# Ledger of designs, part 113: VHH binders against q9xw16

Target 1, 132 residues: q9xw16
Amino acid sequence: MSGWNAYIDTMTAAAPSIKRCAIVGAADGSVWARTEADNVFKASEEELKTFVALFNDVTQVPAKGADIEGVHYVVPRTEESLIFGKKENTGFFAVKTKSAVLIAVYEGPNEVAAQVRKAVESMQTYLNNAGY
Short names: E, the ipSAE of ESMFold2; O, the ipSAE of OpenDDE; V2, 0.75 times the mean of E and O plus 0.25 times the DockQ between their complexes.

## First folded at step 9 (VHH)

Design w31 (framework vhh_gocatamig_d2; at its last look DockQ between E and O 0.94; V2 from the best seeds 0.80)
Fold by ESMFold2-Fast, scan of step 9:
Structure w31 (fold): chain B 132 residues (1-132), chain A 120 residues (1-120)
Amino acid sequence: as target 1 above (132 residues)
Amino acid sequence: EVQLVESGGGLVQPGGSLTLSCAASGFTFDDYALAWYRQAPGKKRELVAGIGSGGDTVYMDSVKGRFTISRDNAKNSVYLQMNSLRAEDTAVYYCAAPKPPPEGYGFDYWGQGTLVTVSS
């Protein structure tokens, strides 16, 4: 099976509050790995292509928000390689590496969000150090 | 330092209306989204409505069509127009803002809150 699935497993083990996540190509949003079965990450190819393009100019994102799995999120602010959003009790963190974008959708309060951000940023650091 | 000051809360009958206001200072208001949270006694804080820097909005399902969030960048202010109020809307309402980079998880700063009571 794909070696990339091991990274999905690592992130979900580190932050069990992640409901769904994926690793996609930064250039085109192609899925390298994602959560499956009852927790399948359901974004379309068109949506992911649109989403990864947001990293070309993250400063525009808080004005428009972001869509993941057909859900619209308000984006409080961005950082150069990080977009995060909120809607009710749900949220997401997305980080860009040289070759990939990591997306994690979660449910819970700020304590949960902190755990999810840490897990995603740890994986971002690992992949960047590995040349991805 | 970031400061958020809410006003406009009060006692209203079911079906009534209120407008909440939030005056913000200490950050680059125009670049950030702002939000309204609420917390009823014994319950968790929940995001009621959010508004992006360009006016993009989100609402929790139970308030859609009844509440409207808006902003006035010239006044560094955020508003929540609340119509058709229900007993279940009784809560302390908080204006919220994100922390500046590099820290933060969403809306991390809250004001002191303004009490809304919907009762006969």
Scores: ipSAE 0.716, ipTM 0.867, lowest interface PAE 1.1, mean pLDDT 89
Fold by ESMFold2, look of step 12:
Structure w31 (fold): chain B 132 residues (1-132), chain A 120 residues (1-120)
Amino acid sequence: as target 1 above (132 residues)
Amino acid sequence: EVQLVESGGGLVQPGGSLTLSCAASGFTFDDYALAWYRQAPGKKRELVAGIGSGGDTVYMDSVKGRFTISRDNAKNSVYLQMNSLRAEDTAVYYCAAPKPPPEGYGFDYWGQGTLVTVSS
């Protein structure tokens, strides 16, 4: 199993409602790993650079929302290392580690959102403890 | 203690208009996005429209162009202007807000709802 791809597999297994996810560099949004094939995470480099920069001041994010894969999401509120957004029956959770941002895009009602949050925060904790 | 109180529902003919209102209290209204959800009989609750603290909006596709979400931070209120109503819009409409940190994962507080009936 390749290095960063194993983390993608772990997150999608932990929360089946995740449709697409990625691990990107916190400094520049460069893609370290992502879901592929039928579930390709399609955000552009420019979009990811803009997205990870939101973590420089999360308090400003609810005022403007966030865009991922060309889709605009309203951001209900944030936490220091957590941004989540909603649109219709889809949403995302994103968390920042020391070096990376983990992004998970999911589909489903509120019942699944808690599962997605747990999956990304568990991985956030693991990567932070590992120095990433 | 979060409170969300919806009003403005009623019976209207197809093609008509209604304005829903939501009075909110118990949280820092200006900092949060707010939303309207609806639930028709036998269906799951669905996000109709959301509005960010700075005024950005999202809409479900079937209401875009007919419904307008707005907010008045001075009154701690959210509105849904509903135009060109259709029978398919018949539902209980709920105002929704997020829980404050560190809990929550979306729009986690709902009001009691207000019934909109569109009948020919």
Scores: ipSAE 0.588, ipTM 0.846, lowest interface PAE 1.7, mean pLDDT 90
Fold by OpenDDE, look of step 10:
Structure w31 (fold): chain B 132 residues (1-132), chain A 120 residues (1-120)
Amino acid sequence: as target 1 above (132 residues)
Amino acid sequence: EVQLVESGGGLVQPGGSLTLSCAASGFTFDDYALAWYRQAPGKKRELVAGIGSGGDTVYMDSVKGRFTISRDNAKNSVYLQMNSLRAEDTAVYYCAAPKPPPEGYGFDYWGQGTLVTVSS
């Protein structure tokens, strides 16, 4: 891995409810960085390829949901560069930058989701401004 | 104005069944996923079941095989069929919908709730 690991650390530090996190290529879902050790982000390359392709037409995602790490999430709604999902007391936020997709899987009551979104979108803004 | 109105709650014996209904208005119903939450006294609200705009479903593990979420887009309604009810299912059940962009981080609108009491 490279300096992208620092961005993983930044997001996880900003939102303690984030359990797993990854930065992947927007074009092909290739993993640039991910949480490891006890919190390994486990999505396969094939799954991530499918996931990042959801951003090609986000309007259809609420109809079908989204899969991450073999888990199916209901997707309440979407935005052009934002997909989020829920399952039990877990969820995810995924945002698209110019060249990457940031994915954060979190666990906790509904209230923690606000902090997770803020953390991921802050990183999105930073990377976009940096040209990524 | 978004409105979510739940109905169908009541007192039921263990092993019994109830069907909850939610009438929704004030947003583009067909475009959004919907959900049922519940909150027992002294506990946090928890997602019981969710249903996408296309009918995909998600359940909490403790209700799988017992609860079924469904929707009728023509009636702007969402339902929760609850079978084999248990005492631990006792809670206020809420219908939930997301806020429109750019706000929200999940299901953000809630109805007034309907009480389900499972007791012998």
Scores: ipSAE 0.924, ipTM 0.963, lowest interface PAE 0.4, mean pLDDT 96
ESMFold2, look of step 10: ipSAE 0.452; ipTM 0.799
ESMFold2 (binder alone), look of step 10: mean pLDDT 79; pTM 0.783
ESMFold2 (binder alone), look of step 12: mean pLDDT 78; pTM 0.779
OpenDDE, look of step 12: ipSAE 0.920; ipTM 0.960

Design w32 (framework vhh_gocatamig_d2)
Fold by ESMFold2-Fast, scan of step 9:
Structure w32 (fold): chain B 132 residues (1-132), chain A 120 residues (1-120)
Amino acid sequence: as target 1 above (132 residues)
Amino acid sequence: EVQLVESGGGLVQPGGSLTLSCAASGFTFDDYALAWYRQAPGKKRELVAGIYSGGDTVYMDSVKGRFTISRDNAKNSVYLQMNSLRAEDTAVYYCAAPKPPPEGYGFDYWGQGTLVTVSS
């Protein structure tokens, strides 16, 4: 949906340290919305399809890590509907809802990461309650 | 209380070797990936080596072939074997582990650091 960009704007306003983010379909990784212009989320269709499939068994992810935008992240651990990764001073949070996966890439220390996780989880709760 | 305690740092000549050890207490990390980071004066902390829960490893380019990360889940420990040390490897080395659920942002538990000085 064209309206999905409003949710991207909500997340980036809540956590300004988000460098790039996207909302993609949980079944196929199709992009519903993403950051644009100087903050364009750059991931191939094939990469996103592979990424969303990780949520079929998150317990396997810390054994192999995850790739987003051609960047390999170490995934320290997962939760049932949450994957987060680190590479140097960058990181990501990804959460699954009923129909979507939200991915936010950020830069900064743990204090910044805390704001990003909160923003992504708030949106996850909202979308689940809205039936997505 | 969760603690990571590093040891094994010291002064070594260029071309020498050191083994860093990290012992964790207050939690187990069997299912987690673990990392060694380092920070040289005036630089940001950088990931030197990571070890995935299944035992696969990743290294920064400048240490590939020289450093080896390993883990011993029974001893709740992670190690960094450093060979062919260079002056550029001089840094404080940190062991890093994720915080258990429900809160966590990456590698949230850090050791106090162990200083490695490579000089002639």
Scores: ipSAE 0.394, ipTM 0.709, lowest interface PAE 2.4, mean pLDDT 88

Design w33 (framework vhh_gocatamig_d2)
Fold by ESMFold2-Fast, scan of step 9:
Structure w33 (fold): chain B 132 residues (1-132), chain A 120 residues (1-120)
Amino acid sequence: as target 1 above (132 residues)
Amino acid sequence: EVQLVESGGGLVQPGGSLTLSCAASGFTFDDYALAWYRQAPGKKRELVAGISSSGDTVYMDSVKGRFTISRDNAKNSVYLQMNSLRAEDTAVYYCAAPKPPPEGYGFDYWGQGTLVTVSS
């Protein structure tokens, strides 16, 4: 769905500190849209399938961390529909909607992380309200 | 109130070792990942090592193989064993914990820090 790229553009405009992001199917991790070219989101199909399955029980995620784009992140804690991770100066936020998982990878301090979380949660709300 | 108290810093020669300790209180220690950050003068804080609630670890590339993070849930403590110390490891080291829900962006609570100086 090339139409989904408009939502990628909306998130990156709202939080320019997002380095790479994707919208994937919640059931199977299939890519609906992702950043491309110099900012290509690099996760494999198997990694994404594994990642979206973490939302089946987010309480187990801080015990093992999470892998995005071949990078293993420590997960400090989770919330019902939110997983976030840290490694060095990078981090990610991932949120689940009814049908999708939004993943945003960023670099920067907590002030940057706050902007990124706001952007993905705003999109999560929008998509849930649209029935996705 | 979440409290993190670091200890174990000091002056050490290049190639030496130090063990940092962090005593934590005021939250459900066993359920959260914990981390060590460092900040050198004029530089940004950076995540040195993280440890999951079950003991899975993540390290900054420049310290991997030299530093070991560990935890003792019975003592509400996290440790950083630093071996083969280098001049570039000189920094204030901070123990860090996540902010409880609904807020937080990573490791948002930091202790006062403990100074590690690697010099000869």
Scores: ipSAE 0.549, ipTM 0.802, lowest interface PAE 1.7, mean pLDDT 88

Design w34 (framework vhh_gocatamig_d2)
Fold by ESMFold2-Fast, scan of step 9:
Structure w34 (fold): chain B 132 residues (1-132), chain A 120 residues (1-120)
Amino acid sequence: as target 1 above (132 residues)
Amino acid sequence: EVQLVESGGGLVQPGGSLTLSCAASGFTFDDYALAWYRQAPGKKRELVAGISSAGDTVYMDSVKGRFTISRDNAKNSVYLQMNSLRAEDTAVYYCAAPKPPPEGYGFDYWGQGTLVTVSS
């Protein structure tokens, strides 16, 4: 959906260090929008279904880690609606709204990660207020 | 209040082994994942190995099969066993832990680091 793609564009403009991102359905991991072309978000539907199910009990996630785009990330810790992970010089932030999960994959140090988290949480707030 | 103290660094010959230790305090050690990072001269700091709260591990591709991360929750300690060391493993190694909620962006607390030099 082009409407949902506008939110992808908003997040990547707010945090240029986001390499790939997606908005997916919280219930099933269905893709609503994802980055395209040179930085296409390449997670399979089966992987995304598994990933969104992690939000059913985030307290279990640091024990298992998380898989995104075939890459296994260590998850340092979680918060009620936030999962973040690290692998080499990459990382991700994922947040859950009422109906969606936002996933942003980035590269860079913690200063960059802070910008990415802010962008993702701002969008989370916006979508929750919009009823999503 | 969170403190990480590394030890075990030194000079070793190529093909040698070294064990790094990290003593952690000031947080609920058992509930968090922990990591080892390294910073080589002229390069970016990178995650070498991570260990989940349950002991599941993640490794940088270039060290997989050579390095082993482990934890001892009774001692609040994390270890990095380094085997078959190469010149490119020369770096300052940092133990790392996440910040408690509501802040945090990954592994946000680092120790002071311990230097590992691999040379003949």
Scores: ipSAE 0.486, ipTM 0.773, lowest interface PAE 1.9, mean pLDDT 87

Design w35 (framework vhh_gocatamig_d2)
Fold by ESMFold2-Fast, scan of step 9:
Structure w35 (fold): chain B 132 residues (1-132), chain A 120 residues (1-120)
Amino acid sequence: as target 1 above (132 residues)
Amino acid sequence: EVQLVESGGGLVQPGGSLTLSCAASGFTFDDYALAWYRQAPGKKRELVAGISSDSDTVYMDSVKGRFTISRDNAKNSVYLQMNSLRAEDTAVYYCAAPKPPPEGYGFDYWGQGTLVTVSS
């Protein structure tokens, strides 16, 4: 967890509507860093392993949706390295880098979602450029 | 250009039923999930129900068991069957679709809306 928490802090500072987030290994869903305490990211190891495997073929994800923290989200569509989901007032953005998957769960309307997507994609670009 | 056209709204008494319909055009309907949102007076828009391309569904907790979302890919249409309507369901209902890549962050296209009023 040493060092990776700084990236969590950067994302949440850039988009305060992020309620919970995590950086996990792309190969196995192992947690590298996550929000803690009152904002603890509550996904199980088994759930994260299943979730990161969705990036093996993102085109199949809108057919079945995705589960994060025991919540089932509808996935409107995907992009090559991006999955986003919606349920009620809650949503998430997940992006894959070379070796990681970044997951941010947020609450709020579409204006909030735009800010969260921008924060997550900025971090994705940074980590890819850094070799992660 | 993406177009979503809702119909089926109206005035109903508590306990009544309505079916909302949405005709969609201008995108690859079969490949995307679709949704119904609503906006009550003085409130923000919220997702009521979503349906995946494989007809897997997601519902707002307060409408589970009362509302059913469905789709007809041959007609490029999505439907919301609303049963046991309550005063709290009074809202403008919007059919919603995602923007195609690389834009978007949810269900970003909205229809014009159809008003549902539940009142005695």
Scores: ipSAE 0.622, ipTM 0.837, lowest interface PAE 1.4, mean pLDDT 89

Design w36 (framework vhh_gocatamig_d2)
Fold by ESMFold2-Fast, scan of step 9:
Structure w36 (fold): chain B 132 residues (1-132), chain A 120 residues (1-120)
Amino acid sequence: as target 1 above (132 residues)
Amino acid sequence: EVQLVESGGGLVQPGGSLTLSCAASGFTFDDYALAWYRQAPGKKRELVAGISSGDSTVYMDSVKGRFTISRDNAKNSVYLQMNSLRAEDTAVYYCAAPKPPPEGYGFDYWGQGTLVTVSS
């Protein structure tokens, strides 16, 4: 519930270049927590439902790309529980856990992307170990 | 082992056109998205255009409608057709490809680059 916002805070503290992020349900894309106010994560529930369904077969994703917050990203490749995309100076990492998908949108070069990926994968490991 | 070799750069007048080509080797070309980056003097490298393995494309806003990215899997090549060129398009253009799993954060392999100068 309200505790889920603490995980958003943990990720953004670990990687300050995260501009917006969310934790959503893996089954339906329902929002558990997201960044708000000046850095509000602006994906609709419809878009998130479509996005989390990409994890049903990540091998198909690079052929089509992915949409987050109405922005179309090229997806260079995927891994078993990881989708990442690029557009201009912006990118995202999305990782799937047992029950959740973590999405982080960032701005910056590949050095910044490395810190963002580390932050979301650390949280992925933590939540999986906690049973989520 | 991954090699990306760009060609087609040169001097062109404002409003002119150029086609850049990239020959790729050392990876499974058909399975990966590919991109063109550029770096103007004194600026950071930026993603200009990307093309998926299924031909879905992305463009930076300032080139949309002017530039077209395409690929030819039989030739292991990716192309950037640049129309209506502007002085601000002057840059070194790089062909780029992702690193294979588990490494990488985007397009992490880049070629040597080809210089495009838009000037009268």
Scores: ipSAE 0.537, ipTM 0.796, lowest interface PAE 1.8, mean pLDDT 88

Design w37 (framework vhh_gocatamig_d2)
Fold by ESMFold2-Fast, scan of step 9:
Structure w37 (fold): chain B 132 residues (1-132), chain A 120 residues (1-120)
Amino acid sequence: as target 1 above (132 residues)
Amino acid sequence: EVQLVESGGGLVQPGGSLTLSCAASGFTFDDYALAWYRQAPGKKRELVAGISSGGYTVYMDSVKGRFTISRDNAKNSVYLQMNSLRAEDTAVYYCAAPKPPPEGYGFDYWGQGTLVTVSS
């Protein structure tokens, strides 16, 4: 356990449709906390380093998409601190704070995605207010 | 107002081909990815193919090698070339685009759809 694991638990409780998630360092993609066991978030260190670097210029992301856990997602568009992607019935939301990137992978249609986005953005606000 | 207008659906024999077209208006087409979804009777909607603003593509596993998505930015159009069609490809096909910021969670605007029936 770590203090950061409590935030993973909070996000998954708020949006049960989240299948896997992680909180990683914005500078290097180092894992601070992630879902484990049957729902382990499996992204490699190199993949996460590449992924967090996308937030240096989100306007470039829709041109190529993004890779998470070895899965290539189409990125429909981005916002200043938000990247989201789709593939089949799977999607993700990733948000950047001052020091962290939160990544949540879910399964379901767009109507399911609304609760996932809300949970991730609520945590983003909380961490920014806490100085992270 | 965002408008997506699909065409090209119809009845085709197993093993046949169809090309679906989508004409888009009311948003900055070149900046966004676009997608084709389908929904068969009694089943959930599924993302069949997506194309990034730079032309990179994603496909659902069951259509890889058979379907090709493409876009023409000068015409504000996206296409789905469907080859080697199977009975399980029977569905209403929808062209889809994202909502502009600040809201949205994927491809949120849809056209009216075009019916594809694969049967003998």
Scores: ipSAE 0.552, ipTM 0.799, lowest interface PAE 1.7, mean pLDDT 88

Design w38 (framework vhh_gocatamig_d2)
Fold by ESMFold2-Fast, scan of step 9:
Structure w38 (fold): chain B 132 residues (1-132), chain A 120 residues (1-120)
Amino acid sequence: as target 1 above (132 residues)
Amino acid sequence: EVQLVESGGGLVQPGGSLTLSCAASGFTFDDYALAWYRQAPGKKRELVAGISSGGETVYMDSVKGRFTISRDNAKNSVYLQMNSLRAEDTAVYYCAAPKPPPEGYGFDYWGQGTLVTVSS
């Protein structure tokens, strides 16, 4: 058993185009698990705390965009528990569960983005059903 | 039906300028970010510039300082002003908008494109 890293492995296996990802606490942005080594998720504690607070009112996010790993993304629109962004060939999907926020950074076109969103939402559903 | 219609492309010499326009219809324009993408022959489609619903902008590094994206909500239009054009800016330029919830992966609606050629 690899603790929370098993969920990172599951998402990455489902969507190999995920370059970096993390599972963080919804209340404070504390890192529960993240990709490491050559694909380490580099967001600071301050940035993650700011990022998870965006889920308190997602309707305000498209006006300002979002920052992840020091990169500013345009946010095309949001959903109640979903924020996604784009910059150049890079994008992200972030989804909120009861207790966590899942963040996946990828590179590629919309076909790649579709696979990443599916993987992240599948994990969101799994964690919500598990009480997280 | 979401519709995006680009115009303003053409042939221009290096160092020249062009302004691209996109007329959008079929969605709540003010609530969405909008983008310009480009695709050169044999190259990947890439995000050139994006503008948030609040007017915040993002640019591809190679066009920063040369291109300016803007929007006019009263006219449901988005613009790309391109200055100091280079041969490598030659591409078909596409206006793009997101799908409304609950589906979508980024900028999923695209216009037909407008060709920009930087050459003779």
Scores: ipSAE 0.520, ipTM 0.782, lowest interface PAE 1.8, mean pLDDT 88

Design w39 (framework vhh_gocatamig_d2)
Fold by ESMFold2-Fast, scan of step 9:
Structure w39 (fold): chain B 132 residues (1-132), chain A 120 residues (1-120)
Amino acid sequence: as target 1 above (132 residues)
Amino acid sequence: EVQLVESGGGLVQPGGSLTLSCAASGFTFDDYALAWYRQAPGKKRELVAGISSGGTTVYMDSVKGRFTISRDNAKNSVYLQMNSLRAEDTAVYYCAAPKPPPEGYGFDYWGQGTLVTVSS
């Protein structure tokens, strides 16, 4: 959906520390929108199918970690609709809505992560309320 | 209240080894990943090594093959074995744990830190 790029723009405006971002289908990992050009989100459709399936049982994720864009992240703990990971000075937040998964990859220390989480969760709330 | 107590830091010569220990309390240790961070003078804290609740590990590229993270769930402890130490490894090392839900942004609880100095 071409209109979905407006939501990518909203999240990156709210948290400029987001380096790459995508909105994907919760059932299959199909890309609805992603950052492009110099900030292209480079996960394959196969990797995204595997990633969104983690939301079927988030309690299993901290035991194995998660892979995004070919990078393996340690996952500190779980929440029902939230997976987040860390590696070196990078991290991600991923949240599930009724029909979508929002993924934001950022760079920076834990102080930066708070703004990124807030941006992703605000969009999660908006999309859930909109029926997505 | 989460408490993390580190030990094992010290002065070593280049090529030497140290083992850092961290005793954790105040949270469900077995369910959470744990990490070691370090902070060198003038730099931000960086994740050196992480260990999942299931024991899978993540390392920063510059320490992979030299450092080993491990955990002992019976003792609520996490360890960092550091081999072939370099001057660039000089830093304060912190044991870190996540905050319990609903807040948290990664590894948000830190110990007091233990100083590792690599110098001849």
Scores: ipSAE 0.536, ipTM 0.796, lowest interface PAE 1.8, mean pLDDT 88

